# Designs tried in a protein design chat: VH-VL binders against q9uuj3r425to622. Part 12

Target 1, 198 residues: q9uuj3r425to622
Amino acid sequence: SSLTEDNLIVSLVPKILAYLLDAYSYERDEEVLSCVWTTEVPLKDAFDLKSVLRKTDNVESVLNACVEKYTLSSITCSLRLCLLEFPDSLIRSSFYDYFKAIYTTYTDFEDLDHRLYSIKKCLLHLHSTPLHILEEIIRHLSAYAISIRMKDGQIRHLAKIISPCVLRPPDDLNIIPVEDTHPTLLVIDLINEFENLF

## First folded at step 20 (VH-VL)

Design dd1
Fold by ESMFold2, fold request of step 21:
Structure dd1 (fold): chain C 198 residues (1-198), chain A 123 residues (1-123), chain B 106 residues (1-106)
Amino acid sequence: as target 1 above (198 residues)
Amino acid sequence: QVQLVQSGAEVKKPGESLKVSCKASGYTFTEYYMHWVRQAPGQGLEWMGIINPSGGLKSYAQKFQGRVTMTRDTSTSTVYMELSSLRSEDTAVYYCARDLEDYDRSGPYFDYWGQGTLVTVSS
Amino acid sequence: SYVLTQPSSVSVAPGQTATISCGGHNIGSYSVHWYQQRPGQSPVLVIYKDSERPSGIPERFSGSNSGNTATLTISGTQAMDEADYYCQVWDYRYVVFGGGTKLTVL
């Protein structure tokens, strides 16, 4: 269903993000904490958790009960699966080739202002629901990356994992061609420049 | 030997912007996050924000959101802090301070500080 | 927003032990760092990770942290220890400083 028409998913995203924010304070293993969004999980576990989360009116209670049963990475994966069920990415897929051209042309540090201008123009044209979800996710990921002072390689890995939720081709598949790096590069800029973009 | 050398003192009027530079030397500039901290006359230390000079990841204290911009130039090993729409209460000494090389759950602590830049905002 | 509370001033006689507190809700779960600042100078780190001393800091500086209080202790206090002292923590994505304590050696 459409992001603009699915109020249940819109309310679910902020609640899951708030739960994760609190849960980060309890994870004592620094390596585990750094990989919460990037650790592979059994897909069945993520789908099962997604199904329970979509039917509950108390997300916090469900997630608290699942800590021993499911990992924090299961929670982040289930959130990504929710976003991938949308027929379009958070940034409309009609922008896919636009950003491919941008990240082919403006590749260097000195080009950052051109890329930011292009991103700001795109954000002004998004519907309010996908824009709000995008902002909340990037706010969370930017703060999370700051909280552990991520190195650039860690930010790139995080960006690659989240990129299909953010920008994918205008076909009906959730697949970014391996040779296309611009969705990852876009998410890197969104995370690094959150303070300037939103 | 690590050094953080800041730009000189400034006098500004309300409504103007300030921009302070912090030039790093004696270490690999891109391996360490940088923080900005200010101190109004007779007052305590106030954190303003953080920047990763490598990729530019940045986060600002909520009080300064919308007024502060932190940037860097890796070719000169320099971090910048710009504060816009100045008011008299922005009169302070502005410091840069270097974070740790690697993540540590104990969080940042600052063993190297710039010399400070006095910015005076007066009519 | 997380708040660190310090007394505005502490006075001690030379040679006595000075104790500077830093109060915060469950501050024992944080790592607390301490800075000394003399007038007109940049802050200097004197304790990090609750109790560790950087190179060049005298052994008379020590720290502890438990419950709702972190403490900087200066034994055998000397005139050169007269300065402002700040505690500091990292709260997820924010650095938080205490309000500062002026130590007077009389």
Scores: ipSAE 0.817, ipTM 0.913, lowest interface PAE 0.7, mean pLDDT 90
Fold by ESMFold2, look of step 20:
Structure dd1 (fold): chain C 198 residues (1-198), chain A 123 residues (1-123), chain B 106 residues (1-106)
Amino acid sequence: as target 1 above (198 residues)
Amino acid sequence: QVQLVQSGAEVKKPGESLKVSCKASGYTFTEYYMHWVRQAPGQGLEWMGIINPSGGLKSYAQKFQGRVTMTRDTSTSTVYMELSSLRSEDTAVYYCARDLEDYDRSGPYFDYWGQGTLVTVSS
Amino acid sequence: SYVLTQPSSVSVAPGQTATISCGGHNIGSYSVHWYQQRPGQSPVLVIYKDSERPSGIPERFSGSNSGNTATLTISGTQAMDEADYYCQVWDYRYVVFGGGTKLTVL
């Protein structure tokens, strides 16, 4: 089904993000903390956790009760899998070529204001549910990046990992071609400029 | 010799905007986040926000959200803080302060500060 | 939003030990940093990570942090130590300063 129809994902995303926020304060291993969203996990673990999360009314209680079984990276991966199961990305795939044109035309620092204007116009056209989820995710990622003073390369890696949730092509496979960097560049702008965009 | 040199004092009227510059020297400008802190006369230090001069990642204190904009120019090693819709309570000395080179869980602490810029907003 | 509380003023006689407190809920779980600010000057870092001294800061400056209170201690207090003192933490993505304490040496 679609993101506008899934009441469960609407409630699940904010709860998982709140859990992660609290969990960051307890993670003493700085390397683990810096890679929570980017560490590859066994796919079985992420799918198993996704299955549990899709069946619960109390996300925090489930995660607390099973903390030794689920790593933080399994939780972020499970969240991304939930978003990827929908046929459309948070920013509708009909915007895929729109942003491809923006990021091939307005590539430089001097063009940032134009890119931000274009992003704001796109946000005005999103339905409220995908817009809310996008805002919550980008708010979380921007704050997370600030909290550890991420370097630009780390932000780019994070943005690449998140980009299929945010903007995918409108084809049957929804796979971002390797030559297309604009979904990653869009997420970088969303993270860096959250304060100005939302 | 690390130095943060700020623009000169300004006098403003309510409703106007201010823009303070902070020029960095003696270190690699893009490797350190920069913070802005202000201090009203006779009052304490108040944090305003943070910017990464390299990629522009930024976050503002909630009190200033919607009124503050932080920018940078890597070609001149300068960060800027702009505060709009000024009120008399925005009269303060505005400081830039340099973060750490690398992430440290203990958080930022500020070993280098600009000299401060006095901005007076007539009441 | 996280709050740090300091006394407005502390007075000590020259040569005595001054203590300046910084109160906060579970502040012992934070790393606390301290700044000295003389009139008309920018703040200067005097203690970081609860108890570490930057190069050039006299050994008479020390710090501690546990429970709900962090403390800056100045032993053998001198007239030149008369200044405002601020504690500071990083709360996830926010810098928080205490309200400041005026140290008077009389």
Scores: ipSAE 0.837, ipTM 0.918, lowest interface PAE 0.6, mean pLDDT 91
Fold by ESMFold2, last read:
Structure dd1 (fold): chain C 198 residues (1-198), chain A 123 residues (1-123), chain B 106 residues (1-106)
Amino acid sequence: as target 1 above (198 residues)
Amino acid sequence: QVQLVQSGAEVKKPGESLKVSCKASGYTFTEYYMHWVRQAPGQGLEWMGIINPSGGLKSYAQKFQGRVTMTRDTSTSTVYMELSSLRSEDTAVYYCARDLEDYDRSGPYFDYWGQGTLVTVSS
Amino acid sequence: SYVLTQPSSVSVAPGQTATISCGGHNIGSYSVHWYQQRPGQSPVLVIYKDSERPSGIPERFSGSNSGNTATLTISGTQAMDEADYYCQVWDYRYVVFGGGTKLTVL
């Protein structure tokens, strides 16, 4: 059950993202909107929703029918759980140390072009399914961040939350060591530079 | 006093690139997103894109994707817009315009604009 | 993709009321901002958030927005009001301008 071969996740991700995009227009509380991806939710709610979403032929209908039961943050958490079920991250874990080296060498804004070159090389080596999912998620997050003119601290928090889905070490725990900030920094660059990377 | 001062007028040939600078002063450069808007002679305002000068988050209007690049230099409080593969239709006055400091659901509105930079593209 | 439409021109006599429309599908759900641009000058914000007036803009400028139409209204129109006027919204991640309306005062 790898990301390369899971056709259900390929169809599920764009539908969840499309639902979120539409739902953002109805959320009038600016603070709630700014935290859709970062608000903690009860894990039971996220697992329950994930289970329903993986069984359905109609993602939009399920989410629309259950409006009172699911928050937007439950939906984003469910998506993250779907991605965390796979043994590997969207960027293969074999790139974990590659990016650790990049982000210890090229740490400043002046080094951005070097980091972007390294990211582009990595993207050329991804299989089509994880690359497509990564692109769709980063496209969505970049647009979402623009839509509310996120501050850098908000982008960093968002990137930290999504980073285990994007790049994690090769192990079964889905845990990024606290001292390793490079997965977060990578996602920051992916979001900020989407226009140049994809 | 907030000021946005743009680079001077330029004459370009088709196929070349243009690069306009917008130097900000009188406020904290990194706290405000910056937009680029152009206006062809006798035509209306056309939005080109947005950049966060702090972290570099950027988004371009679909019409300009693949041709436009927006960058910044925080050490000089300057935003840049580069447009490649120029055509005569790119003859326009190019403006920078400052966003709001904080997110507002009403979206951006622009109370401060640069003076504009005329770029003429002709054979 | 989202489109705002404005009439190309509006003519009024001095002292009369000028009305400049900005049409868009469900524009009433957006906040509409308006700019005045005199020849050779940068745009100047005259109305924001549908009906709010920045400091220094005369009280004769007003705005409204409902349904599919936003409207800039200039009462007691003066020769100095002769300019191009643009409406503008934010559509998720895009700024959209109307095509502009040339106001002539004769």
Scores: ipSAE 0.842, ipTM 0.924, lowest interface PAE 0.6, mean pLDDT 90
Fold by OpenDDE, last read:
Structure dd1 (fold): chain C 198 residues (1-198), chain A 123 residues (1-123), chain B 106 residues (1-106)
Amino acid sequence: as target 1 above (198 residues)
Amino acid sequence: QVQLVQSGAEVKKPGESLKVSCKASGYTFTEYYMHWVRQAPGQGLEWMGIINPSGGLKSYAQKFQGRVTMTRDTSTSTVYMELSSLRSEDTAVYYCARDLEDYDRSGPYFDYWGQGTLVTVSS
Amino acid sequence: SYVLTQPSSVSVAPGQTATISCGGHNIGSYSVHWYQQRPGQSPVLVIYKDSERPSGIPERFSGSNSGNTATLTISGTQAMDEADYYCQVWDYRYVVFGGGTKLTVL
């Protein structure tokens, strides 16, 4: 079951991201494009799409057919839902407190090297599948952020949205306490420093 | 009066690193992306990379990935570009260029340029 | 990678119209920007968003973009217009420059 799920996500995530990349080029509404990942969508739509994507042997066909029924934000939300269904976050939840300590200690811009070192160390301990998925997602988001020339606030918002997929607490797989900002900060560093980390 | 003032010319040896600075003035530094573009002698403009207003987010042209580092100091309104493992082919004039923000899909265009920094790489 | 193609050189007599092309696949879907670079100087933006002129740029400079070709037009070309001209687009997350065109005023 776990192996099957892993295989599915490894195949699904890159295809969805590739579709999004292509879709960006056709989206002319700046407002839509700027919030593809952050816009709230009806959960029913996201779940429906997720269900279809998980069952299909032709993800591309499904995505192409979805243009009339689903928004790009529905697609990104469905992707996040797929990732959230995994037994653990991409970065193992065992690192939750590790990064909490790191981002509590190293809070300044000048401390970036320490944070990056810690991130790299963690990445070396990840299994191939989650590491690959993480890399693909962060690569995509970093590129996307550049493409629309995101400001820091936008990056933070994006990071907040994706953070549950990246790093969850051990006891709450899909919920990050409001007081815990280190998952978001971690994702910000991942996005900002993609070139240095991967 | 928007101004981009770059550091002076440098002579480097192969294997060394260069670091060019670009000091911005006359506008809100933290609101604009900055780009680096180089031009080898007798050649065209070559885009090197982009860095966001805070200096956190950056992206490099594939050709320079692994060798280039862009940084930004908001306190001094200065952008830096470092290129390591220099080769003779890295001999060029290096420019910083301000990304004029327009809330459309026109992408970046450069309304202000630094004066350029000549870096010569020779043994 | 997206590629912009420019002629290496264009020559015009003074007072004549110079036309510099920038070719790219479906370039009409992009916004094309143009830069002038005189010898020993930094590039100067002369056209942005296909056809808009920055302040200080003479009216003799104009631009168009459709299909697979963007065009910079300089009417009434003057000696001072002798320079290299570069087209530029934004391709997703990459700045792409054309190879540049040397404009010679005969």
Scores: ipSAE 0.902, ipTM 0.949, lowest interface PAE 0.5, mean pLDDT 94

Design dd4
Fold by OpenDDE, fold request of step 21:
Structure dd4 (fold): chain C 198 residues (1-198), chain A 123 residues (1-123), chain B 106 residues (1-106)
Amino acid sequence: as target 1 above (198 residues)
Amino acid sequence: QVQLVQSGAEVKKPGESLKVSCKASGYTFTDYYMHWVRQAPGQGLEWMGIINPSGGLRSYAQKFQGRVTMTRDTSTSTVYMELSSLRSEDTAVYYCARDLEEYDRSGPYFDYWGQGTLVTVSS
Amino acid sequence: SYVLTQPSSVSVAPGQTATISCGGHNIGSYSVHWYQQRPGQSPVLVIYKDSERPSGIPERFSGSNSGNTATLTISGTQAMDEADYYCQVWDYRYVVFGGGTKLTVL
């Protein structure tokens, strides 16, 4: 990817998310609505849309394409693919071990304040662009979760799906070891405590 | 039988905080969202916010943003609502209400309500 | 902010049919729920999802929702039906109540 393409994607992410929020209100199929972010889609569709998102700065054109040609799940999948192509996760991979330690130490509900403190500390060290994207995504997911009254298991699943975009290990951009659950836990806290963190 | 039992009436001064509790029984506490609704004397119902079964995910009405905090204690099957920086206008009966439906885009409706907690804010 | 509009009051004679309206832009696309509140008591769900009755609610209570108006209908109104009635919807992340309607049974 080029810097230009990344900049375009960054600019489009909030707009696509806004579109999705609006689109949710028109989706009548509860099964579709409940798994917009977690449903598997044909990779061809996701990659095709990804290509469009990376090359087009015309918001209206992109949104029209989204409405006419792609499912909501294809759109969310394409967004994730775009984010995964960033040079690093939204939260820098240098924080991977930092959060691993935090979520190993502070596992109980009573420890939430310690986790939140650690998250806030991290957020203060993020650059404006990734921080903004992170905020927009978490805001969206929090709103989405509430809108359909997700259970904890659903939030966990959602968090697992989005976690590679949020926090990756430093030695691999896409692969999180199966034993490492702290990226998922982090995203859960981000979603649950959005109003407190941002 | 499902029961929602709230804490007793309170009298507060302006600037203070209130904290109302709602103890649930007769059902699986961790399966249902909970809502808080208040009603000023002679006025209609006003939604305050929603809290998920685990207590982590919350959404508040814009009017109360920054002043309201909802929490849950699974061990005691109790939901709490705290409202800070009280004003005379906060005088109301506060209700907890169970959200019956899950995953339904049609949204929540409240099949069980607490008995209400009167909070009077007076100088 | 989504707004639900109810008449402030409705009066009916015993045995007559009471109709309480709840207006909202394209409210027919929402699921409307209704609550009854007697003086000094907590609200009670009387209709959910436009037209469904909870267990224990008399059959004389019915609901409909289309276009811009949801309606609660009470046939054969009784003295015990005198109460405040509220309509309610879910606007994505927020619960919205109507202003309430006081039903008086003359």
Scores: ipSAE 0.768, ipTM 0.890, lowest interface PAE 0.7, mean pLDDT 92
Fold by ESMFold2, fold request of step 21:
Structure dd4 (fold): chain C 198 residues (1-198), chain A 123 residues (1-123), chain B 106 residues (1-106)
Amino acid sequence: as target 1 above (198 residues)
Amino acid sequence: QVQLVQSGAEVKKPGESLKVSCKASGYTFTDYYMHWVRQAPGQGLEWMGIINPSGGLRSYAQKFQGRVTMTRDTSTSTVYMELSSLRSEDTAVYYCARDLEEYDRSGPYFDYWGQGTLVTVSS
Amino acid sequence: SYVLTQPSSVSVAPGQTATISCGGHNIGSYSVHWYQQRPGQSPVLVIYKDSERPSGIPERFSGSNSGNTATLTISGTQAMDEADYYCQVWDYRYVVFGGGTKLTVL
């Protein structure tokens, strides 16, 4: 199924993000908090959690059990797996080469306005469901980055981890070639310029 | 010596916009987030928002969302705060204040402030 | 949004101890910072992380934070301590200031 047709993901994403927002206030280890989205977890744990989350009518009770047994990073990883399950990324894969051209042409700070214009045009072409999911995720990540005053390297690492959910090639593998940095650079701009773009 | 030097006082009419600058010196500009705080005459301190000068990441207090824009120019080590659709209630001294170099979950707290910029919005 | 409440004014005699409260729901779970502001001047940090003093702040300034109340304490209060005092926390991604307390030394 596609993102435009999966009503379960539309309801699940806000619930997971709301749970994470509340959970950040209780995490006392600053280094653990800074890596919630980037810490490696056993993929089995994330797949198991994803399967339960897709079937439950009580998301909070499932997430509470996960945190006791696993970590907040299992929750963020399961969310990413939910988004990777779709055959297309949040920004339609037909934009993949469009943004590759943009980020090879407009590489500097002086070119930011050109990149932002291109992003705004792309956002106008998204269906309402993937657009809303993208906006909610980027809003959350921007707020999270502010909450811990992330440095640029931390934002780049976060963006790299999220980028396959946001923009990936139009093939069945949904894998970003290692040499292609433009999906990461796009997510960096989405996070940093959230206030301008949304 | 760390200094934050702000632009001079201004008088504005309702409906106009204000734009205050804060020029930083004596430290690595892009290593520290910057905050904006205002204070109406005879009243308390009110936080407006935060910006990362390096990448431009920013967030605004809910009261000012939609009216405030924070920008920076790394070539001049300057942050800017612009407030649009001014009302008489926006008459205040506007301050910039520097965050910590490193993440501190108990922060921010502000050891360095600009001198303040009085903006008067006449009725 | 999170709210910090301070008394509007506190008066003390010279040499006495002044206490300025900052009330907030479960404020003991936050780190509280305090600023002194003299008329026409920028705020000056006097206490951070509940009880720490920046270098150059007199030892007579101290702070505590537990439950629903944080407190700034000034012992041996002097005329130069007359100022407005503000408490402040970081609430996830928002800075919150208290309303301010005017300290008068009579």
Scores: ipSAE 0.829, ipTM 0.917, lowest interface PAE 0.7, mean pLDDT 90
Fold by ESMFold2, fold request of step 21:
Structure dd4 (fold): chain C 198 residues (1-198), chain A 123 residues (1-123), chain B 106 residues (1-106)
Amino acid sequence: as target 1 above (198 residues)
Amino acid sequence: QVQLVQSGAEVKKPGESLKVSCKASGYTFTDYYMHWVRQAPGQGLEWMGIINPSGGLRSYAQKFQGRVTMTRDTSTSTVYMELSSLRSEDTAVYYCARDLEEYDRSGPYFDYWGQGTLVTVSS
Amino acid sequence: SYVLTQPSSVSVAPGQTATISCGGHNIGSYSVHWYQQRPGQSPVLVIYKDSERPSGIPERFSGSNSGNTATLTISGTQAMDEADYYCQVWDYRYVVFGGGTKLTVL
């Protein structure tokens, strides 16, 4: 909830992402690899891992010591839990209705430039810490999606899972209303257009 | 049946940009990722990057990061590769090559290539 | 950056077996694909997934991959096999080609 927590997340996120990058090369099960970010895990395992990660100065050593105990999906889930504990989403929740209007109005391929312009404007208003974390996560997810040549449906599923970390309503429940698809659509654009946006 | 037809040869000056097109036919354009590969005269194949023509997801080889842009136009089933700030070492034949329809761990291999586009960057 | 190393050239007499190597650190953990390129033409896939042969590629083309070396083997080599040959892998999100080997049939 504090700037100190932001600094801990800043140092933790790149290390977890680097670990995942290396770990993808060892995962022999194609189905497991394709669902690393989307497979449901026991919530207790994700919370336990998050607690240990917050106490360590060597993320790689902790993750290596725990590989028998935790799946890769537990690691991605623990990362999402860290981001959800942040008092605001990475894109400030004050932009929630702004993007709802954008994605209600500009829904087609020909509208992409309008959506990208709106995203770029939003990124200029983010503080450096949330912007850095967002960039690193989207960089990782874009590379991951390329590595397995994801189809659009897979990208949409991935985007839906990560979307509460990226853009959520201004409340403490960390819940996106079921009818609101714009956070997912925003993350799809962030992933697909990473090279233009960052 | 499957065809990848590229734009014609070009002559460029240093500092200009090149833009090569690759028009796909005989298959569903948006179902397959597309790659760009170049080959300097007397040299080997050099991978430049990949694009998903459906959503536009793309990734570039580190050597070309900052100079290359890959785009597509789904209405014409065409992928584009643009390389900026040209130097004489960019003289090459540029190929598009089609990825697999479905992912597997073997990664991409290319059974369909464009005819190649010679771009000459003269001093 | 992952690197694939090929000899610059291989020469073989007609009817003999040509062997073209592709070296890489732990290349046996990758799937290796091979392309034939004749002068002035686009590459043609001749072996994929280490050892599989596409339809229309003669049975004399074969491949193997273990340890640090993948190998393209052409038995009963013919004049029409004279070409450049490239190995290729996918390394996470990058395509990597070998430097190419010119096969000469004397």
Scores: ipSAE 0.820, ipTM 0.915, lowest interface PAE 0.7, mean pLDDT 90
Fold by OpenDDE, look of step 20:
Structure dd4 (fold): chain C 198 residues (1-198), chain A 123 residues (1-123), chain B 106 residues (1-106)
Amino acid sequence: as target 1 above (198 residues)
Amino acid sequence: QVQLVQSGAEVKKPGESLKVSCKASGYTFTDYYMHWVRQAPGQGLEWMGIINPSGGLRSYAQKFQGRVTMTRDTSTSTVYMELSSLRSEDTAVYYCARDLEEYDRSGPYFDYWGQGTLVTVSS
Amino acid sequence: SYVLTQPSSVSVAPGQTATISCGGHNIGSYSVHWYQQRPGQSPVLVIYKDSERPSGIPERFSGSNSGNTATLTISGTQAMDEADYYCQVWDYRYVVFGGGTKLTVL
């Protein structure tokens, strides 16, 4: 069951991201485009869409058919929900405290090299599947951020939204303590330094 | 007034690296994206990449990926572009160009340009 | 990759209207910007967002964009307008330039 679920996600994530990429090119509303990943949507919609997407062999066809029913934000939310259904975050939760220590120690811009080294080291220990999914997501988000020329605050917000998919505490039900910001910081580094890390 | 002042001309050999600087003045340096564009002799403009105001986020043209590095120094209001593994085809005038405001779906256009830096790559 | 196509050269007599085209698939959905480059000089923005003129650019410069073609128009062309002209768009996360057009004032 776990393998089957992994296979579904491996196939689903790239297709959804590809669809979003195409959709961005047709979206003319700047406000909509700028908050595709951060806009809150009804959870029911996201869950409904997720259910449909998980049952289809043609993700693009389904999404095209649902254009009137679901917003782009619904799609991104559905994707996040799919990722949150994994037993663990893309980066194993065993690294949670590792990165907590890193981002507690190396907080300045001058410390970027140390953080990047730590990130790279961690990535080398990931299995191929979660690593691939992580790479695809971060690639997409990095490109998206550039496409709309995000400000740092926007990147931070985006990182906060996606961080539960990337790094969760051990034995967590997707609840990140408010005081713990290192998952968000990690995702910021992943987005900013994508080409250097992957 | 806004000014972008680039470093001087350079002569390089194949396999070497170039690093061009662009010092900005006359505006808030940390508010604008910066781009690099080059132009080979007698050729058109070729976009190289973009770097965000903080210098953390960069994107390069596919052609230059793996060879180009863009950085910023906020303390000196300077943007840098480094290109490694130089080839004769890299002979060009390199320009820094200021982007407009962030969050514009119309995409970047370049309202101010550096004076250009000629880099000649020859054996 | 997205491609912008410009004529290599355009000639016009002084006082006449010069038209430079920039072709691209569905370019009308993009925002097109134009640059003037005189010999030995840096490019200068002359039109942005299809039809807007920066401060200091003469009114004789105008732009339009629809369908598959963007157009830079120079009315009452002067000798000083002799230059290379480049169109430019933003394709998601990449800047794309046209090949450039050499405008000759005869």
Scores: ipSAE 0.833, ipTM 0.918, lowest interface PAE 0.6, mean pLDDT 92

